VHH binders against Formamidopyrimidine-DNA glycosylase (mutM). Designs and how they scored, part 18

Target 1, 288 residues: Formamidopyrimidine-DNA glycosylase (mutM), of Thermomicrobium roseum (b9l1z5)
Amino acid sequence: PELPEVETIRRTLAPVLIGALVIGALRGEHPEDILLDPWPVFARRVRRHRIVALERRGKYLAARFEDGDRLVIHLGMTGELRLSHPATAPGKHCHLALVLRSLRPLPPSLVDQRQRFLLRYLDIRRFGRIALLDQAGWETFTARLGPEPLDPTLDPRALWSRLRERRTAIKAALLDQALLAGIGNIYADEALFQARLHPARRCQTLSLDEVERLLVALRTVLSAAIENAGTTIRDYRDGQGRAGSFQSRLQVYGKPAGTPCPRCGTGLARIRIAGRSSVFCPRCQPLH
Short names: E, the ipSAE of ESMFold2; O, the ipSAE of OpenDDE; V2, 0.75 times the mean of E and O plus 0.25 times the DockQ between their complexes.

## First folded at step 5 (VHH)

Design n40 (from a11 with T53R G56D S57N; framework vhh_8cml_1)
Fold by ESMFold2-Fast, scan of step 5:
Structure n40 (fold): chain B 288 residues (1-288), chain A 123 residues (1-123)
Amino acid sequence: as target 1 above (288 residues)
Amino acid sequence: EVQLVESGGGLVQPGGSLRLSCAASGYTFSDYAMGWFRQAPGQEREFVALISRSGDNTDYSDSAKGRFTISRDNAKNTVYLQMNSLKPEDTGVYFCARGSTWDYIEDYGMDVWGQGTQVTVSS
């Protein structure tokens, strides 16, 4: 999951999680690959917290508790969060679940007679991470992250100034979470296509106008993806277990070389940047 | 001090094999994902392979799939890269890296790097 997927998960989970008490945790298949703390430490620390807010910072979801502690979740490549009735089977690749109790009535399909429900963490590749951080730990953690691309106060001149310091390709810079938080391979390719910028353009060669165009393209693509509940290629689901629909609107990401450009009909090209494939139109995204 | 030391590089002919090792010290090795990256002169450092903390899950670049195998021995604090069917385009300096607590390949979240070991594939 990238920013739009995590934001969709936040929005779909918030009405259920905000106000709920964490009363325990259930061990699944491989919690040791996911948790920062050993299982017994995590299970004790997470108990007896009421969730007061559900926040996102880049690709990280954070449940904020009354005392200021946060349960921070990174989904990695294949992580999923699923609300479940306690009587339902966990299914494959479920590594842990939080046991929560609602202090308000929730649908009987979700809660048992004691108003208990589960938030399950599933992850086939096990690169996701979950940690309980105090306020100081959260501040230290988020200091590593760049600004939110959807923040309306983000100044294109400030972004342009930071890009002038970099010799790297613009796509590599967009994947750097210290530059801008929340952009991954899908939305980097899509935004560069929208901005008419070649992914291998050196950051320092971008004009202010090109950076302004890129920021507008990022906001347009990210907002459209959120509106469409994110992109489901294989594994992503929102907090209600529903697939996103933005995959039908993808212009270039994941397309084979030679696929006609949806804008101009020229065959799309593929190159490698930072070890991953990038797809672009060589006509409407020229390098020179 | 946290330290990663690579070994096993060298000169090999196309179609040959090499096994790289990375010895880690100064931290709890089993708490961190580990990866291999490479860099040819004048190019950006690129991802090769990643292995989870337990060693049960791996990820590979498209160029490494089917030819390279990453593995780890948590008792020995060592991560390995077995490279088979080597090609001239595999030439480069190979770096062992420790994954940061939160980030992965697409987030560029490696926080400790070894000095690298040279792999040259030439006849």
Scores: ipSAE 0.145, ipTM 0.584, lowest interface PAE 5.9, mean pLDDT 87

Design n41 (from a11 with S52T T53W I105V; framework vhh_8cml_1)
Fold by ESMFold2-Fast, scan of step 5:
Structure n41 (fold): chain B 288 residues (1-288), chain A 123 residues (1-123)
Amino acid sequence: as target 1 above (288 residues)
Amino acid sequence: EVQLVESGGGLVQPGGSLRLSCAASGYTFSDYAMGWFRQAPGQEREFVALITWSGGSTDYSDSAKGRFTISRDNAKNTVYLQMNSLKPEDTGVYFCARGSTWDYVEDYGMDVWGQGTQVTVSS
């Protein structure tokens, strides 16, 4: 998941999780591959915390507890958070579950007679990561993340100034979470196509107008993806287990080389940047 | 400073084996995924193998599955690639790389690269 997928998960989980009390944790298949703490430490630390907010920073979901501690979740490539009735069998690839009690009535399909339900973490490839951070740990963690691309106070001139200091390709810079938080391979390709910028353009060669165009493109693509509940190519699901629909609106990401550009008909090209495949239109996105 | 240093490359006959090592320094090694990539003359750099921060999960290219094994030793800040049943088409410069942030696995985003070690499969 990238920013739109994590934001969709945040929005779909918030009505159920905010106000709930964590009363325990259930061990699944491989919690040690996901958790920063050993299982007994994690299980003890999460218990008896009430969730007061669900937050997102970049690609990270954070459940903030009443005391200021946060449960920070990165879903990796195949991580999934699923709300579940306690009687539901865990199934394959469930590595842990939080046992929560709602302090308000929830549907009987989700909760038992004591208003208990599960938040399950499933991850077929086990690339996700979960940490319980105190307030100081959260501040240290988030200090390394760049600003949110959807933050309306983000100034294009400030972004341009930072990019002028970089010699790397613009796509590599967009994938750097210290520059802007939450952009991954899907939305980097889509935003660069929308902005008419070649992915290999050196950051320092971008004009202020090009950076402004890029920021507008990022906001447009990311907002549209959130409106469409994210992109499901293979594994992404929201907090209710539903697929996103933005995949039908992708212009270039994941397209084979030679596919006609949806804008001009020129065959799309594919190159590798920062170890990732990049798809672009060589006519619409010329290298300058 | 952050650096990755590969070793273990060389010349080997088809069907032979090699073990590559990559020594990491300048960062908390156990917080990052590590990968191996290769590049043959005149070709794009391609993914070979990936291992998660804990060593609990791995991924392989189709060409590497069943023949190569990636592993890591977090106490030694080292990642390894055991290559068996080597073929002439495995010839290339092999690079180790550090996965960027916690999203390293999404399309194998890597932010630090070693200088590479040559593997030649011939005769």
Scores: ipSAE 0.211, ipTM 0.613, lowest interface PAE 4.9, mean pLDDT 87

Design n42 (from a11 with Y27F D31E A33D T101H D107Q; framework vhh_8cml_1)
Fold by ESMFold2-Fast, scan of step 5:
Structure n42 (fold): chain B 288 residues (1-288), chain A 123 residues (1-123)
Amino acid sequence: as target 1 above (288 residues)
Amino acid sequence: EVQLVESGGGLVQPGGSLRLSCAASGFTFSEYDMGWFRQAPGQEREFVALISTSGGSTDYSDSAKGRFTISRDNAKNTVYLQMNSLKPEDTGVYFCARGSHWDYIEQYGMDVWGQGTQVTVSS
């Protein structure tokens, strides 16, 4: 999941999770592959915490507790968070679940007679990570991340100045979470197409106008993806188990070479950058 | 190796009775809550009944209450579901499940599941 998917999960989970009390945790198949703490330490530390906010930084979801501690979740490539009734079977690849109690009435399909429900973590490839961080740990962790692309205070000139220091391809730079937080393969390709920038353009060769165009394109694409509940190719679901719909609006990402460009009809091209496939229009996104 | 194996399913007429059994192995049976769940054709998995570690406390779904009885024999590592007054809507695959270790949570959360046994109620 990239920024729009994590933001959609945040939005769909927030009405249920904010105000809920964590009363326990259930061990699943391979929690040690996901958790930083050993299971008994995690289960003890997470108990008796009320969730007061659900936050996002880049691709990370964070549940903030009343004491300032945060449960930080990275979904990796195949991680999924699901609300479920306590009686529901976990299904395959469920590695842990939080047991929560709602202080307000929730639907009987979700809660038992004591207003208890589960937040399940599923991950088929087990690249996700979950950690409990105190306030100092959260500050140290977030200091490593670049600014949010949707932050209205983010200045195009500041981004341009940082790109001038880089000799790498612009797509590789967009995937660097220290430059901008939350962009992955889908939205890098889509934003570069929207901005009319070749993915292999070296960062230092971009003009200020091109960087301004890129930031506008990033904001447009990311906002549209959030409005469409994210992109579901195979595994992504929101907090209520629903697929996103932005995949029907993808312009270039994942398209076979030779697919007509939706803007000009030229056959789309594919190249590899930073070990990943990149799809672009060679006419709309020229290298020179 | 932790295993749950269900048996006792079959075809029965409306109003009939069946007794399901679940044999547990690979863990200390007496330290876990045990439950029965079912999945009807075209439906999601549904809670049926739960029994505490000692057998002293039971809980039932609204559809099962008064018709079904859950019990356990800790000496035999087996949990049972006695089903009376069966209806066509009781048709489904019935699953035995082990509750989570008592130290972590006291509710219907299940961490080990059997393969299931088919129950068909039809004339």
Scores: ipSAE 0.000, ipTM 0.079, lowest interface PAE 23.2, mean pLDDT 84

Design n43 (from a11 with D103N I105L; framework vhh_8cml_1)
Fold by ESMFold2-Fast, scan of step 5:
Structure n43 (fold): chain B 288 residues (1-288), chain A 123 residues (1-123)
Amino acid sequence: as target 1 above (288 residues)
Amino acid sequence: EVQLVESGGGLVQPGGSLRLSCAASGYTFSDYAMGWFRQAPGQEREFVALISTSGGSTDYSDSAKGRFTISRDNAKNTVYLQMNSLKPEDTGVYFCARGSTWNYLEDYGMDVWGQGTQVTVSS
């Protein structure tokens, strides 16, 4: 999950989670790979917290509790959050669940007679992370993240000045969460295609106009992906277990080399940047 | 003081094998995911392999799949990279890295880096 997927999870979980009381936690298969705290510490600390907000910073989901503590979740590559009735079996790859009680009636398919339900964490590759942070810990954590690309106050001239200091390829810079928070491999490729910028362009060679086009392209692509509930290639699901639909709107990401460019018909090319596959049009996105 | 010290690099002919080791000290090793990255001259640092805190889950770059194996020994505070069927394009400085507590998948998610060990694959 990248920014649009995490934002979609936030939006779909918020109506169910906001106002709910965490009354416990259930151990699954391998919580030790996911949690920062040992299981007994996590289970004790998370109890008796009421969720007052669901927030996102970059690729991180945060449930904010009434005391200012946050449950912070990074889904890694294959993490999934799933709402379920307490009577349902956890299934494979479920590593933990929160036991919650709703203050308002929810559907009987989700809650028992005491308004209790589960938020399950599933993760086949087990690279997600979950931690309970106090306010100071949250501030320290978020200080190392760059600005939100969808923040309307983000100044393209300030971004251009920061890119001037970098010799690296623009795609590598976009994957750096300290530059901009929330962009991953899918939306870096899509935004660079929209901006007509070659992924290997050195950051320092970009003009102000090119950086302005890139920021507009990022906002356009990320907003469209959110409106389409994110991109599901294989594993991503929203908070209700539904697939996203943005995969049908992808222009270049994941396309085989030689696929005709949707803009000009030239065969798309694939190269590797920072160990990631990059797909682009060599005509629409020239290097020189 | 947190330190990662790589060893096992060297010169090898195409088709050869090398085993890299990374000795960790100054922290609770079993609490952190560990990874291997590499960098050739004039190129970006690239991901090679990741291993979860317990060693129960691994991930590889496409170029490493089927040829490289990452493993760890939590009792010895050591992570390994077994490299088989080496190719000239595998040449580079190989870095051991400790995953941050939050994200193991991006460069910023690695908060401690070793000095690197040179791997050269040539005839």
Scores: ipSAE 0.304, ipTM 0.664, lowest interface PAE 4.4, mean pLDDT 88

## First folded at step 6 (VHH; from n14 with T53R; framework vhh_8cml_1)

Design n14R (at its last look DockQ between E and O 0.62; V2 from the best seeds 0.00; counts 0 for: pae E 6.6 > 2)
Fold by ESMFold2, look of step 6:
Structure n14R (fold): chain B 288 residues (1-288), chain A 123 residues (1-123)
Amino acid sequence: as target 1 above (288 residues)
Amino acid sequence: EVQLVESGGGLVQPGGSLRLSCAASGFTFSDYAMGWFRQAPGQEREFVALISRSGGSTDYSDSAKGRFTISRDNAKNTVYLQMNSLKPEDTGVYFCARGSPWEYFENYAFDYWGQGTQVTVSS
């Protein structure tokens, strides 16, 4: 999941999670691959604390507790957060769950007679991460992240200034969470296509006008993806278990080489940048 | 300090096999995902393989899939790359890398690198 999928998960979980009291945690199959803390520490620290906010920075979700601690979650490649009635079987690849009690009425399909429900973490590949951070730890961690691309106060001139210091390909820079938080392979390819920029373009060669176009393209693609509940290729689901629909609007990402460009009909090309495929139109996105 | 020391490289003929090792020290090895990367002369460093903290999950580049196997022994603080059916295009310096505690697919994924071991595939 990238920014749009994580933001969609935040929006769809927040109405249920905010105000809920964590009354326990259940050990699943392999929590040791997911948790940064030992299980006993994790299980003790989450108990008897109320969620007061659900936040996002880049690709990271944070459930903030009343005592200032945060449960910070990165979904990796295949992580899923799922709300469940306590009587529902966990399913395969569930590595842990929080047991929560709602402060407000919730549908009987979700809660038991004591207003309890589960937030399960499932992850086929187990590359996701979950940790408890206090406020100082959260501030230290997020200081390493770049600005949010959808923050309206983000100045294109500031972004341009930072890009001018870099010799790397622009796609590699977009994947750098220290430059801009939340962009991955899908939305980097889509935004570069919309901005008519070759993914191998060197950052220091971009004019301010090109950077402005890129930031507009990023915001357009990311906002449209959020409006369509994110992109599901295989695994991503929102907080209600629903697939995103933005995959039907993808213009270049994941397309085979030779596929006609949706803008001009030229066969799409594929190159590797930082070991990963980039798909682009060689006519619409010239290198020079 | 964190140290990653690769070994097991060498000269091999096409179709041959090599087993690379990476000895890790200076950190709690079992807390970190580990990866292998390679760099051919004049080329960018490229991803080869990744293994989760427990060894329960692996990922491979397209060129490595089906021919290479990453594994780890957390008791020996060592990660391995078994390379079978080697081709001349596999020639390069192979680097062991430590994944960060948080993320191993973004710019925070790999924070320490070994010095590398040379693999040469030539007839």
Scores: ipSAE 0.040, ipTM 0.497, lowest interface PAE 6.6, mean pLDDT 87
Fold by OpenDDE, look of step 6:
Structure n14R (fold): chain B 288 residues (1-288), chain A 123 residues (1-123)
Amino acid sequence: as target 1 above (288 residues)
Amino acid sequence: EVQLVESGGGLVQPGGSLRLSCAASGFTFSDYAMGWFRQAPGQEREFVALISRSGGSTDYSDSAKGRFTISRDNAKNTVYLQMNSLKPEDTGVYFCARGSPWEYFENYAFDYWGQGTQVTVSS
């Protein structure tokens, strides 16, 4: 999941989680792969916290508790958060669950007679991470992330200046969460296509105009993805277990080489940048 | 002090194999995902492989898939890269890297790097 997917998950879960009280945790299959804390420590620490906000920072979800602590979640490659009735079986690859109590009415399909429900974390590949951070920890953590690309206060000139200091291809730079938070392989390719920039263009060679164009493209693509509940390639699901729909609107990502460019008809090309496949139109996105 | 020390590099013929090792110290090894990167002359450092904390999950670059295997021994604080069917284009300096406690989906952040070990594939 990238920014749009995590945002969709946030929006899906927020109405249920905000105001809920964490009353316990259930151990799943491999919590040790997911949690920063040992299970006994986590289970103890997470109890009796009321969620007052559900925030997103880059690809991270953060449930903020009333005391200022945050349950920070990264979904990795295959992580999923699922709301469920306490009586529902955990299924495969469930590594932990929070037991929560709702202070407001929820559907009987979700809550038991004691108004309890579960937030389960499932993760096939177990590259997700969950940690309970205090305020200082959160600040330290987020300091490592670049600005939000959708932040209207983000100055393209500042971004341009930062890019000029990098000895990498623009695609590689976009994938660096320290430059911009939340951009992954999907939306890097899509944004670069939209901006008509070759993914291998050196950051140092980009003009301010090009960076402005790129930022507009990023915002356009990311916003559209959010509006369409994110991109489902394989396993992505929102908090309700629903797939996104933006995959049908992808212009270049994931398409085989030779696929006609949706803009000009030229066969799309695939190259490797920073070890990741990048799809682009050689006509629309010239290197020189 | 965090240290990563790579070894196992060398000269090998196309089709040959190498096994790289990275010895880690100065931190709780089992708390971190580990990765391998490589840098060919005149090119950018690129992702090769990563492995989860427990070793239960792995990921590879497209070029590495099917040929390279990343593994780890947490008791020895060591991560490995078995490289088979090596090609000339695999030539470069290979770096071991410590993953941040917070990985970024398919684009993981790494905060410490070794000095690298040279791998040369040539007939």
Scores: ipSAE 0.028, ipTM 0.525, lowest interface PAE 3.9, mean pLDDT 91
ESMFold2 (binder alone), look of step 6: mean pLDDT 84; pTM 0.845

## First folded at step 7 (VHH; framework vhh_8cml_1)

Design p1 (from n12 with D59Y; at its last look DockQ between E and O 0.01; V2 from the best seeds 0.00; counts 0 for: pae O 13.0 > 2, placed apart)
Fold by ESMFold2, look of step 7:
Structure p1 (fold): chain B 288 residues (1-288), chain A 123 residues (1-123)
Amino acid sequence: as target 1 above (288 residues)
Amino acid sequence: EVQLVESGGGLVQPGGSLRLSCAASGFTFSDYTMGWFRQAPGQEREFVALISRSGDSTYYSDSAKGRFTISRDNAKNTVYLQMNSLKPEDTGVYFCARGETWEYIESWGMDVWGQGTQVTVSS
């Protein structure tokens, strides 16, 4: 999950989670691979927290509690958050659950007679992470992240200034969460195609005009992905368990080399940048 | 004080095997995800394999799947990479890395790196 998938999860969980009180936690298969804290510490610290907001910073989801503490979740590669009735069996790869009480009426398929429901964390590969952070911890953590690409106050000149300090490929820079938060392989490839920029283009060679085009392309692609509930290749699901639909609108990501470019028909090319495949059109995205 | 030291590299013929080791010190080893990366001349460093804190879950690059096995011994503070069916394209410097951050697939998610050990696959 990248920014659009995490934002879609935020939007689809928020109507259920906001206002709910965490009254306990249930241990699953391998919470030690997911939690930054030992289970007993986590289970004690999370109790009696009321969710007042569901927030996102880059690829990180944060449930903010009334006291300013946050439950911070990164889904890694295969993490899933699932709402369930307390009587529903957890399924495989469930590593923990929160027990929540709602202030709002919820469907009987979701809540028991005491208005309790579960938020389960499932993760096949167990590379996701969950921690409870106080406000100071959250501020320290988020200080490491770059600005949000969808933040309307992000000035292309400020982004250009940061890129001028770098000699790496632009795709590698887009993957760096300290430069811009939330961009991964899918949306880096799609935005570079939209902006007509070669993924190996060195950051310091970009003109301000090119950075302006890139930021517009990023915003266009990310907004369209959110509008289509994110991209599902294999595993991603929203807060209601539904697949995204943006995969049908992908222009370059994941396409085999030689596939006709959707803009000009030239065979798409593939190179490796930062250890990952990058797909691009050599005519639309020239290096020089 | 925090250190990762790789060993086990060398020259092998195509089809051969090597086992790389990475000795960790100066931190509580079992609290960290560990990974292997490699770098061929003129190439950027690329992901090879990743192993969870408990050792029960692993993830591999497409080029490593089916041929390489990452494992760890938390009692010995060591992570291993068993490399079988080696090919000339596997040639490069192999780095052990510690995953402190939340993005364990990308190299910026690794906060401590070893010095690397050379693996050369040629006839």
Scores: ipSAE 0.239, ipTM 0.638, lowest interface PAE 4.5, mean pLDDT 88
Fold by OpenDDE, look of step 7:
Structure p1 (fold): chain B 288 residues (1-288), chain A 123 residues (1-123)
Amino acid sequence: as target 1 above (288 residues)
Amino acid sequence: EVQLVESGGGLVQPGGSLRLSCAASGFTFSDYTMGWFRQAPGQEREFVALISRSGDSTYYSDSAKGRFTISRDNAKNTVYLQMNSLKPEDTGVYFCARGETWEYIESWGMDVWGQGTQVTVSS
């Protein structure tokens, strides 16, 4: 999951989670692979009061409690959060669940007679992580992340200055969460295509104009993806188990080499950058 | 009326054995996870063992592992705790409890409790 997917998940969960009380936690298959804390510690600590906000920072979700502590969730490659009725079976690869109580009416399909519902975390590969952080911990954690690409206050000149200090390829830089938070392989390719920039272009060679164009492209692509509930390549699901639809709007990502460019008809090319497949149009995105 | 009634507690010497029973009534026994907890004087109630609805899965605290065995007979609406190699630190009131799901290993996850049965391990 990338920024659009995580944002979609946030939007799906927020109406239900905000205002809910965490009354406990249920252990699943391999909570120790996911949790920062040992299970007994986590189970005790998470029994907090009301969730007052559901935040997103890059690819991270954070449920904020009344006291300012945050349950921070990274979904890894295959992580999924699912709202469930307590009577619903957990399914495979469920590693833990929060038990929550709603203080407001929720549909009987979601809550039991005691107004309880579950937030289950499922993860096939178990690359996700969950941690409870206090306010100071959260600040320290987020300080390691770059700015939000969708933040209107993000200054292209500042981004340009930072890019000039890098000798790596622009796509590699985009994947670095310390440069910009939330961008993964899908939207890096899409944004670079939209911006007409070769993914192997050296960061230090980019002009301010090119960086401005890239930022516009990022915002355009990410916003469109959010509007379409994210990209479903494999098993991505929102908080209600629904797939996204932005995959039908992808321009270059995942397409085989030789596929006609949707813009100019030139056969798309595929290369490896930072260990990841990168699809681009050699005509629309010239290296030089 | 939903009720759990423990029995089988008593005084035993270190190294001895006891078998606790918990008789359930007033609900469909096979629909619930059952567990045992204990509370020593001045201590918080602690988890001892849990058994799934069908009895096919069990979970134990570190202290109980290898010494205690939880089982159930759904036809008799009874859950058991076989305690072997008892130690003085096992002394306390043992409680039977009903849980809603298998994943509950904390006392808060249990919605019905018995009155408890005293287990005393002493020379």
Scores: ipSAE 0.000, ipTM 0.251, lowest interface PAE 13.0, mean pLDDT 92
ESMFold2 (binder alone), look of step 7: mean pLDDT 84; pTM 0.854

